VH-VL binders against Acid phosphatase 1 (APS1). Designs and how they scored, part 4

Target 1, 240 residues: Acid phosphatase 1 (APS1), of Solanum lycopersicum (Tomato) (Lycopersicon esculentum) (p27061)
Amino acid sequence: TENLNSHVFPRPLIIEYPEKQLRDELKCTTWRFVVETNNLSPWKTIPEECADYVKEYMVGPGYKMEIDRVSDEAGEYAKSVDLGDDGRDVWIFDVDETLLSNLPYYSDHRYGLEVFDDVEFDKWVENGTAPALGSSLKLYQEVLKLGFKVFLLTGRSERHRSVTVENLMNAGFHDWHKLILRGSDDHGKTATTYKSERRNAMVEEGFRIVGNSGDQWSDLLGSSMSYRSFKLPNPMYYIL

## First folded at step 1 (VH-VL)

Design c8 (framework fv_cixutumumab)
Fold by ESMFold2-Fast, scan of step 1:
Parts: C-alpha cells; sequence; structure tokens
Structure c8 (fold): chain C 240 residues (1-240), chain A 125 residues (1-125), chain B 108 residues (1-108)
C-alpha cells in the first residue's frame, strides 16, 4: 500500500569509504601517525598488535628517512635565519631520542611494549655508551657553524650530569653553551612544565629561542616556545 | 670492564664447518657491535664480518660472503661466527672484538677497544 | 691491504720519535684506529678518532690525519714499543672494516 505522507529529504553529502578496503596492515601506520600528530591521549605502552611494526620502523629505513628529513628541514630553516649581532640566538636540543639514541636499551625491552623501568634505564644511562643520531649530529654542527648558541635541555637528573657529558662528547657533541638537567626542584614535574620553566628562564635572560629539536611534544609545547619547532619521530614511548 | 671470552681451540677436517663463540660480560651487550677478525700464521689482521645485536643483521667481507654466518644471542650475551666449507687456508686465530663508533671534527671513526683472547682453528688435511 | 697501505717495516732508535703512516682514500672520510700487536697476543687499541688514547696507553702515543693519510707517532720510543702496528678504518663504501697490512717496528 502507498504512503502519501512519505517524502525523502536529501541527506548531507558524505564520503563513504569502502569498508572492505579498511586494512589491518594500516592500523599501526595510522596509530603512529596519530601519535606523532599529538592526537592521542597519554599512553604507557605501544599497542600489542603493533609490536612488530614499531620494531621494523625503528631498526629499518623508515625511522632513518624521517629523522633525516626533519634534520634537513631544520637545517634549511637555520640557514634562512638572519641572526642578531649580539650572540643571543639559541637552538635547543633535547638529548634522549634527539641527539643520543637509546635504541640498544629498547631493543632489550621490546621497543615500547614494556612499561618503562626507571631503575633499568638508569643502569643503561650510567654506561655512557648511547650512540649519536647522525642526522642530528649534522644539524648540531650546522647550527653551531651558523652562529647559534646551543642549549641542551634534558629530562635526565643532575646526578647523571658527568656521564651525560662524557656520552655526548664521545658521541661527537661539543661546544654547547649550556647543558640543563633536572635539579631537585624539578622532581615530580611533568616534562612539559619543567622544560617550559627552563625556556622561560632563557627568555628572561634575553635569549631568543629560534629553534627547538625534540622527539616528544613535551619538548616543544608549553610556554616560551621556539620560533620554529622540529619534532623527531618516537613511537616507542610517550612523555607527558 | 667489558670482557669477551671465546670458545676453545678447534681441529676440523676440510669441507666441514666450525662455530666459534664469544661471550660478553660487563656493559650492555646491545650497545655495541661485535666484529670477527682472523689472522693466519705470520699474516696480518683480516676482518670477516660483524653483527649489531640490536638489528640482528650481520655484514660480511666480500671474501667470506656465502661461507660465513655471524649471529648473536642477546639472552646469553653471546656472538657466534660459523665458517663453512673449511679449507687449509682457513687455519688461523679467530678474534672477536667490541666495535664502537664516534664522530669528531667532521669525520666518523670506528674502533675495537676490547678483544677476545682468540680461538685457534686448525684445518687438518 | 689494498685499500689501506702501510710500509711493512720501520726502525727507530731508543728515545727517538717515529711516525708510522697509513694511506687510503677512505681516510678522507674516516679517522683511522691503531693497534699494537706483540707475538702470541691479541691486538691492543692504542689510538682512535682524531687523537684519543684508551686508558693505560702512554702519552708518547699520538695520532694525526691529513687528506688520505693517517699517522701514528711515538715520541721517545721505548724497547717495549717494538711490535706490529695496524691501522684500521672503513672502506670507501663505509660498509666494510679494513686493516692495513701492518708495520713491524724495530727499536734499536
Amino acid sequence: as target 1 above (240 residues)
Amino acid sequence: EVQLVQSGAEVKKPGSSVKVSCKASGGTFSSYAISWVRQAPGQGLEWMGGIIPIFGTANYAQKFQGRVTITADKSTSTAYMELSSLRSEDTAVYYCARDLGGYSYGKYYYYMDVWGKGTTVTVSS
Amino acid sequence: SSELTQDPAVSVALGQTVRITCQGDSLRSYYASWYQQKPGQAPILVIYGENNRPSGIPDRFSGSSSGNTASLTITGAQAEDEADYYCNSRDSSGNHVVFGGGTKLTVL
């Protein structure tokens, strides 16, 4: 029987993607993209189904190509900057997963599947043998040559200052203006709060933060942000 | 502080294979590469290949490609070098060594700072 | 060897300075490392990088490089310095480790 009160209104145009083309293979690529674009809530470990994906990414060409690209773009930006005559233009580098790689440690801890163990990580740090990330070393030398002051701003504790200096120098990093580690006053602060406060102090001293390189959004966001920020990938862990 | 302890001397027949072990103690096994270097009687040092445990990937000198296999077992902190199709010319002392790298003043550098005592392999003919 | 060339022998008088050289195109891109080897013993690292000495190596040992040449210098040679010295670097591709042929140092 016909219904004379029936009428059809046009529904909003929407793009409908074929469901059969949603692939499990893309789940981990999508997860990593969301991590790197700051669209995930804080997390403790990588998704279990992405363990092999993260390992292959970290030890394969994907990670290398992406850190090379980030460093190349940062270098082009650095060359484009017209530095002041006062020597107060600064580039900030995070240390872990930015200048030094803890990949040897994480290879023994399932590349992010294990909950972070600060005692075991401290033992690794005390060895002082973390290798340099080559693309970051190249960028580091480039910004020094261009006349930037380099500040190293790390979440490592002051108790590890000596071994951190030794590791950095053995890895090829020299001539930084200041190495800033967490003091007693900084214990318990999030990395975002701690690093923001240190950047605030730099600005108050009259420095201009022209560039900032880090692997965590907590290295880059907050107060007294750099003119340009450069984020290296890190799917293995998240720091608030 | 890091020490490398190698397996004992071997006497092998031509055409057989030999597997030499290198057990690391002290330090973090995954923080460095392990290289294998041999020295025939009265001859110089010859690099055979090496492994970076974090990648599980070995790299071999062209001369030994297809005959040598280098592996690592992180659970026992032990690296292995297996050489197949042995010939009399393979009679040598085989060393494992910790292989590290760095960068300074525009150049890369690599060095082997800790060496095993060596394993003598004699191919009987 | 073919990629890193060393003279097979050199002599120095006790207390004098000697320079052992290593030549190869890869040395333009990589610093050489130097090893001392005495009969029946494993090699010992004496110099690495630009001019670094491992703990326990006397300060009379130093390294330098220029172009395609690396040099190991022993200032004030002593009797115990008599040994074979090997230079070590990467080949031009960077993919392989190569050793020089070795230099026998005789201390007169």
Scores: ipSAE 0.000, ipTM 0.478, lowest interface PAE 14.9, mean pLDDT 88

Design c9 (from c1 with heavy chain D99S G101Y Y102D Y103I D104L S105T S106G G107Y Y109S; framework fv_cixutumumab)
Fold by ESMFold2-Fast, scan of step 1:
Structure c9 (fold): chain C 240 residues (1-240), chain A 123 residues (1-123), chain B 108 residues (1-108)
Amino acid sequence: as target 1 above (240 residues)
Amino acid sequence: EVQLVQSGAEVKKPGSSVKVSCKASGGTFSSYAISWVRQAPGQGLEWMGGIIPIFGTANYAQKFQGRVTITADKSTSTAYMELSSLRSEDTAVYYCARSRYDILTGYYSFDYWGKGTTVTVSS
Amino acid sequence: SSELTQDPAVSVALGQTVRITCQGDSLRSYYASWYQQKPGQAPILVIYGENNRPSGIPDRFSGSSSGNTASLTITGAQAEDEADYYCNSRDSSGNHVVFGGGTKLTVL
């Protein structure tokens, strides 16, 4: 069984054109499109040429408009679903960059230009102050009111359970059926493998995974996929 | 121990401007939004707008667009609300309040409040 | 005139249960928060996120929501509960805050 995290390719994140037919902004728009369509191999940092582009996108109207659209489409889908009378219809939410924004942390770390520092990120997490993504909070409340069971499925470690619960509640999220974090047995697994295994367990328990919201393809792909998946944009980092 | 300390009472003439301050402590500027909420004598609470200090992003209620400016000074951990073209109807107590926020513009529950600043607009 | 509607006044006998309501279309998407305000004082957060109490708020306070309506319930009302109560939520866009008009609670 192959560890895909070991396959970091040294190919360029941006393709250069000899005649300079594409402007730098168009290059970065195109790069972000291929990131969001799962067409890039695993990567560690954003292209340096795109640093200003990514910052402007994340703090500007682009990011807001796109997360609003994804959440609105998810809400319309949720309203269209005919729920069973057994209380077993489920919506799964990822936490980081899906319900909670780490943008205050990334604003001090160049929005994806710096190699991820797990010690510094852990200090940020322990503050318990990550703000909500408003469009996701709206969707979250809508699916709860429609009668979905909500499962929160995060790559955060069990050691962060208490602060994650506090942060989520302070951010306005309540009444989830279960919050699932990485246990000791999940150490070293890719996010795709870990989240697939947890979704398999849900299906084996008799739940129907009707919707799934996440910012990484590893939140959405693999085994026991939801009936519909909704991917929020995230050009700042990649998780396998 | 979170504290929001507001500036003192102001008496202003119609057509002038007022600038009220709110000094925050307890890590408020690093992780929270600050909103301004006013209350006219005998009336209810009215949200004017708010700011996310780490981004400098301000958002205003439609009624106050063009007349209100909300700013933040990170070096002094102080937020400001400036209201221009004052009318007698602007006579109110002005509160600053802290909230968890939607990173992009939104605000929600106000967990700590300043004691209020009375602004009187009269000739 | 207000996006969130509250009755202006309600009364409750000491020790009895009272329910204060807040109505608006945005409440279909967002939970309400509730504030208590006594004369000459700033508001105090009593309930947030439908039914969560900040530290120090008595357990006789609870919240609920259904459709376009949010409710604050006080079971076993005490004399010190006499105050104005305001609901707030986000507007339908999620980008602005709106308050209800307030409900004056009298404890008889």
Scores: ipSAE 0.006, ipTM 0.547, lowest interface PAE 9.3, mean pLDDT 87

Design o1 (framework fv_cosibelimab)
Fold by ESMFold2-Fast, scan of step 1:
Structure o1 (fold): chain C 240 residues (1-240), chain A 124 residues (1-124), chain B 112 residues (1-112)
Amino acid sequence: as target 1 above (240 residues)
Amino acid sequence: EVQLVQSGAEVKKPGSSVKVSCKASGGTFSSYAISWVRQAPGQGLEWMGGIIPIFGTANYAQKFQGRVTITADESTSTAYMELSSLRSEDTAVYYCARGRYYYGSGSYRPFDYWGQGTLVTVSS
Amino acid sequence: NFMLTQPHSVSESPGKTVTISCTRSSGSIASNYVQWYQQRPGSAPTTVIYEDNQRPSGVPDRFSGSIDSSSNSASLTISGLKTEDEADYYCQSYDSSNHGVVFGGGTKLTVL
């Protein structure tokens, strides 16, 4: 019903609320940004309202464009580096969600909405069928060609060494200098502590860690950090 | 062993659509792409497009863009190719083929297993 | 956007060696892997060479693949020709710029 007899001037400042769908999408875009900038406290699962957002990001152009960009920027940096003549310049790669994609596993586990099941994930790992991330394979080949020594530093257990080597080779990765997995002494350590200790050992041996690629901040932060770090996106899970 | 089994031959009228299925067994879709390749009588192999089932991502050859839709149902390990607005020139054997892929690059290599083929005849 | 060109037909006597070429029209042949498929009448294709020069399990060592960057071509070589080698042969590569699979036109091998 309208009252045409009077006219009241509108208030100049009106705060609009977006529709629920747009509001939820903005929440999820903001959440992912906070995750990728290391501003979120440790977490176990993605927000339930972001389940569709994370799935669409991971299987759509967003994820692909961002991993392509990170790898391209890393490649440009690698080309800009003047290597020493002693063969001691190193590029470190994380394995999971950096060189190999576990997205086939996570597609059956709601892309991060389910609490991580280490028994089921280990069965997937033992299949040795994780596909390569194409942009990372290209970067890997570029840094080898430039003369970097490649170290693969993974949170996977030593018990998975054979299947990890098979999967990496089947996926197109070759000629790494070392593949470092968690030993018995590393059981119970955070990924940050474990990977820092391994990088400390590399520096002690006389290596210069020029670049480091990983999908978790725990791959990149801590002691003996690389000269430059390159973080691939991963909104599906968090490793301390 | 690993095999791809396709749906049976079809006869269609011009202007209609056809949907061919390809069921994988003895393996997994997790590290592989499924491509569709056609071969008209007496002609060569022609790539139509492919899908990475786990990601739901499909790529199409320019010639078939807008007429072909490739889908996959990972729960049944079945890929589908639907071709619309059929003409007599679409009479061909349609093959599905499994290929290794690199995620993010869209690369399909090599085709290690092929379906037996599905003859689609368009006539009236 | 490139084409792969093969000869329409080749023929050779049993016991001899034949080579089938596959020439890329633009960009380097070495930029992407090349596969080779064998197709006998009434059958689906089967892989005889993958990733330039690798043989699948069960393919005899008479089949080999090579890349020649100077001619911008891949080659399939079949030595010790047998009558059962008579088939159509297709090369295949990948166009990374357009995200598409590219087949050669096919070569009919006759063994007489």
Scores: ipSAE 0.005, ipTM 0.428, lowest interface PAE 11.9, mean pLDDT 85

Design o10 (framework fv_cosibelimab)
Fold by ESMFold2-Fast, scan of step 1:
Structure o10 (fold): chain C 240 residues (1-240), chain A 123 residues (1-123), chain B 112 residues (1-112)
Amino acid sequence: as target 1 above (240 residues)
Amino acid sequence: EVQLVQSGAEVKKPGSSVKVSCKASGGTFSSYAISWVRQAPGQGLEWMGGIIPIFGTANYAQKFQGRVTITADESTSTAYMELSSLRSEDTAVYYCARDYRYSSSWYGYFDYWGQGTLVTVSS
Amino acid sequence: NFMLTQPHSVSESPGKTVTISCTRSSGSIASNYVQWYQQRPGSAPTTVIYEDNQRPSGVPDRFSGSIDSSSNSASLTISGLKTEDEADYYCQSYDSSTHYVVFGGGTKLTVL
């Protein structure tokens, strides 16, 4: 009978949709949140209405602030870890959009609005000129100084090994324990399956995967996961 | 994939009532609103009302207030539309449609439609 | 409590561009989202545009939506017109004061 009686019987919280103007302002921010929380189904291109939003985010302070925060949190975690003194504590880094930025390529391809062209991307990779992500370079150097072994685990083909090594070294990355690329046996596997299998092999060899840094959920999820994972933002593309 | 499957065609006498069902499959039923839209032969689309199962709330167009009742059974993922005091002008195809909660205002965007149910009112 | 007014019919030749208007009788067209539905004879409607200008997956980019506040109208534009585009098109908006869904009267598109 009383209005208060409606609260005695638990009901789902009534959520009102925002007014059109506020919804339009939040649409692309909401889309990016859904992308970064792994709630979006597999996709090939960014929404057309968010093209300017993604460009502004990638070239502006937003991207820089978020990768800095992820790297800072990873560094604090790394410093908190008691290493086993046997040299078997590992930090895994993905390469593309984690250590090296392909932003020069994507700036010529509308920051994710164009369907991925593997032939054109391979030509870019063969140039060996991708710049380092500064916050990741700092984290990389910090985990090495702390005594972690660094494994680089990339979806790049073994065909690109030489240029990838050259690019990484020119970008300031040195002293990794192992660089793992896709071999012929990995053809057709999803990134999640491929990277899980490589992490399984590391664990079987007696390594402890203490940290793992990547821009895709496929870098981080699956079997033999790290004790802690650190996801860098990437709204430009999705890899299964 | 989401599908809305409606009950079969009905022939009714003036003054009677009809209850049409709409069974949702391939999605989380309670997360979405279900609206009912009718279309008389050769005429346009007319919204009758809808229900938001998770809130337990139904809303009706003024023209149908007092004659239409829209309900939902979450256990069977089925929405119902009951129209009483039938008149010949109620002869129409009745559609259910899903309002996508994450991409539309309440009753704003119908992403999936049922196949339609023909209700004929004749004496 | 507003009405959405569409032309009863429009006709255009294959390969051309056609525009269908949807005019709101009171209140701003921009104050609520506008959706567009396509209905072929004997079929249920399907969405071609939602939230003013968005396309569902599978709808070709030759379908576009726009809002013009000066005429208080929404428009559906179909470029590169094909025979399969022949259908009835309905605009739809929402009245936040009444919580009613409002449909336009529909436009019959003939491709000749």
Scores: ipSAE 0.000, ipTM 0.390, lowest interface PAE 19.5, mean pLDDT 87

Design o11 (framework fv_cosibelimab)
Fold by ESMFold2-Fast, scan of step 1:
Structure o11 (fold): chain C 240 residues (1-240), chain A 127 residues (1-127), chain B 112 residues (1-112)
Amino acid sequence: as target 1 above (240 residues)
Amino acid sequence: EVQLVQSGAEVKKPGSSVKVSCKASGGTFSSYAISWVRQAPGQGLEWMGGIIPIFGTANYAQKFQGRVTITADESTSTAYMELSSLRSEDTAVYYCARGGYYDYVWGSYRYTPFDYWGQGTLVTVSS
Amino acid sequence: NFMLTQPHSVSESPGKTVTISCTRSSGSIASNYVQWYQQRPGSAPTTVIYEDNQRPSGVPDRFSGSIDSSSNSASLTISGLKTEDEADYYCQSYDSSNHGVVFGGGTKLTVL
């Protein structure tokens, strides 16, 4: 150990990188990766300089390839699990941007560049026409096939229960054990708090949360986390 | 273009051993699983075992455990199957086939169908 | 540790539909993907169905796969039978616990 009163300290060994001019496209790729992997802050809109990047990602092969990868990995994990003999092994799915795509809505609202409008979004939800994410439908069928009980845990309001059931069934989702939406007592809670409380209730009832699929960190983090969590990408919006 | 090329036919005496090779060309070798499947005359396909070369560890069907050894040489992109204590009922065509791979991004094994097969090697066990 | 059981042979006339079953002896047929292979004399097998019900490029729409959990079986269905479909057909699944592969005993399809 060196004398801490010394006014001469050796420069620490630090890795150094050559200075290079960054392009806007590399900046946006970096933004998406860092925000997605690190659950960085709440934010209301995507960066304006990345608007074209996000649109191309969402409607192009990038999004499709990444959700296929997540679903494939979740399926492999599901197949590796030794299920209990009591029928209490559970897989949780979030609904929006996990099973159902709101991309038709966001195509009319600049793919995340506009501040979220709950009135306009509610009108879209009431149409009941959100299409299925194909890779998630495949995973959904796989986990049911393996003997998991499926719980659907959504931030949608109880007032949208009927249309959500209709939309899910028309999109090909069937045979879930329970669909859980926000009740009146849940207004004012963050999604993290609300979903943690619902998972706590499942564990207290004796269920084992083996897997959990969602597009937001708030779907996956908090208390009573699943044994494995699978996060789908979503650069268009952030839910706390 | 992925190709699997096997060694030539063998005639062996009961009690001896045989070692069949399977050389892969085109594509990636080390991360893909190579399986050995045999077919006795007029009989069905029977899985013997497989290896993912990068791990060097093989898995074997219970029927062949103790008699079969599957190895891989990454430097020559060649997999091997050695079967010992040969009996007349081991007379068969032995295939190597590529199915599945280790996914480096996710750190897990991925299932694929057997989409590439060797031409087969006839092993005859007679005295 | 399970077996896949297929009928030894099936026969049907050209233009008709045939179904070949593959029954799992223990554990659910639904626990692992099922693939189907076609083998003609003197040739290595070729995939006709993968992941229960998917068709590779180049395989006609006449070939389809399905799973029935109630009978613990997978099925390969070939409609509009052609003489070129005459071959041996094998189902194949995975034993995930042992990272093993299991083949069915094979079914000889004769088109008369």
Scores: ipSAE 0.000, ipTM 0.376, lowest interface PAE 22.6, mean pLDDT 86

Design o12 (framework fv_cosibelimab)
Fold by ESMFold2-Fast, scan of step 1:
Structure o12 (fold): chain C 240 residues (1-240), chain A 121 residues (1-121), chain B 112 residues (1-112)
Amino acid sequence: as target 1 above (240 residues)
Amino acid sequence: EVQLVQSGAEVKKPGSSVKVSCKASGGTFSSYAISWVRQAPGQGLEWMGGIIPIFGTANYAQKFQGRVTITADESTSTAYMELSSLRSEDTAVYYCAREKWLQFRGYFDYWGQGTLVTVSS
Amino acid sequence: NFMLTQPHSVSESPGKTVTISCTRSSGSIASNYVQWYQQRPGSAPTTVIYEDNQRPSGVPDRFSGSIDSSSNSASLTISGLKTEDEADYYCQSYDSSTHYVVFGGGTKLTVL
């Protein structure tokens, strides 16, 4: 064990934290929290030492409890809002890892330890079998009941529109006002730029973006941000 | 109370298939992983595979890949294990076991009573 | 894949302490949790230790678990041995690379 060995020698007044042998889970819990909270620099894979931690988090109670909390807080906010009578108050939902879970796909790809393969992911998308995130489905139904118009804004390509609609309907999602996917003109744009442009178009059409739910900061940041944003956790991947 | 109740004993001929059920009661089925473990007479425990019901994701031990299929029906809180191309060596007690957490690293907090599958000519 | 190796049998007198080892053939024993199960003839297994060293409710403190990275093994220790402890004991861990649950071969404990 290490001493706080600068006691004996002159040094600046700083907070000193002795090193301890801690379980790897604490190191990975810290990584997950810091990455999620601070929108850290783009990364392609999770840290290799955290592979087991991320898997346990995603399939365990941690993920479930956190998405439940985010959705509950969003629902309370939604109930507190005084909607206009013009039908122009909007809630935006991202699709992947927000309404639909791709965990079955990621279970075969080490929960973020493998570099993202867009060809293989597109094959999974075409199956149309991604399950709903239950807490998001509950929030979705609540905001519809409260009178919000729902816009679904996804980074999925227009070529996947038909299967995405089928998947969403089978997962229990109905009655959205618009489902917006990437067109050919959106190729090469970051998700932040693409989603900002689509939100700008909504505002120009006279909609008020009251709430926005997504698992990536790129779903939430940029121009024409919602009045309130609700970020779901996702330690498995990062999208610019 | 929480318990896992398995289907009754089966007698099968070589080359046939068997499907064993495991009904969970007293708790939230979707909050747990369900594994299938077999034990031949007088032998040790052998893990066959498991499923996370809320995702439909199943893992299979290499020895059983291609012969075993594990499924779950969340609406009835029931997990199933189907083993095909039965051989006399498949004669065993088959257990379902629930893992407290939604992963295969915690512990099996509840076990079914076991289902004896006898494969004989 | 790795294997977990246990002694086939162990015996000890009532009141004494017995230790059952579980050795991992490749990769570190400490990289994944180890559980221990007790099985009496004709019965389903029950958990006596989970997550290396935790006891389920109802398991007496005579049962303890430990990990020794130097021998790459987990151990189940039963102190104050009682006749009712006579059973087969299985260790179990998890292989992160394959996502497989791995059981040890089992140890028959005889109390004589």
Scores: ipSAE 0.000, ipTM 0.405, lowest interface PAE 15.8, mean pLDDT 85

Design o13 (from o1 with heavy chain G99D R100E Y101G Y103D G104S S107Y R109E P110A Y113I; framework fv_cosibelimab)
Fold by ESMFold2-Fast, scan of step 1:
Structure o13 (fold): chain C 240 residues (1-240), chain A 124 residues (1-124), chain B 112 residues (1-112)
Amino acid sequence: as target 1 above (240 residues)
Amino acid sequence: EVQLVQSGAEVKKPGSSVKVSCKASGGTFSSYAISWVRQAPGQGLEWMGGIIPIFGTANYAQKFQGRVTITADESTSTAYMELSSLRSEDTAVYYCARDEGYDSSGYYEAFDIWGQGTLVTVSS
Amino acid sequence: NFMLTQPHSVSESPGKTVTISCTRSSGSIASNYVQWYQQRPGSAPTTVIYEDNQRPSGVPDRFSGSIDSSSNSASLTISGLKTEDEADYYCQSYDSSNHGVVFGGGTKLTVL
């Protein structure tokens, strides 16, 4: 009020942190957090100084614990949903780094340190041997048991449909309602645009997109978003 | 407007083969499944098989395995169904039908456009 | 493998409502989409319902489709029956485990 001594600031006007106590290991932890929260502009490769960090995260307990947690939370949400009795409640799954792991490919390509080579990746895809992510397989089975229709929505090309079906079935995935891949008309579209257009089509057909699981923000953002989205970690690459 | 136009009626002897064509006009051909469905006189619809032209992969009903061959020529937007070792029981109207829908194990979900049908008569 | 079972025939008067059932013998009817086709004498089939309950452009809203999981059946309902609705009606689904299309046996609808 009138006494200016009642309006004193006891600390500096801005928060200050000691520069001298920064640690190298915190730099890469901080980078990964910012990546996973979609706070960085589009990027092509992981930072060179974080190569060992990303490798240890992907092959160690960190990645496993985080995908387990995301799948557990998605399962709890799915159990809480009151389905509409018309068979129109849908769960969407992305394929790469969501249901199937390309870790064997990336182990031979420095876990994100190399610029993406679509020709070499396509050769790997054509082998049809990507292993399942166990926590995602469990979630997949749970949402089917609860009565959800499962749609698989992948950025893979239509030319890889047969090998993708074979790989998914060999990995333990069955009874999905539709598998949607990129057609010729989808060439040059960002993943965000392509997946938004396919979700728009689902909504126009009368489906309710109750859940959506993916490892990229481009799997989850855009138009006709799910009621709840669940993002799996992936620090190895970025897709627009 | 997309249309499927089939070849004309055929009369064949037992033991011979027949090849029916189905030409798509007015729209995209390559990325849609084309199925073949037959109907014997007074009987219901019976699926024989289908093809997705861009992949060249054909899928056949078990009853017709070894007797039916389904092919496509993308350059002419034409699908073909060839049935061999004809019997009198093969007398039927043969339809081609286009499918825009796909499911997890196949490409044959909903037929939105049907050809006019081709009558194949097998008799001496 | 599964079969789709329809009644052989149904009959009803003009202006009334008729329902045609399509029952799946094994596995859930809701596991795959169900389509309905109308075939008038001397004509190719035409789609009246696709993906359980969707109508193609030009099909009147008198035609509707539904799924009932408790009876493991799909149904085609035609209200306000007209003489022109007299036709054979076929349901169709997909057997994803055997990669094949399955048709029902067909139902002959007689109006009058």
Scores: ipSAE 0.000, ipTM 0.399, lowest interface PAE 19.5, mean pLDDT 86

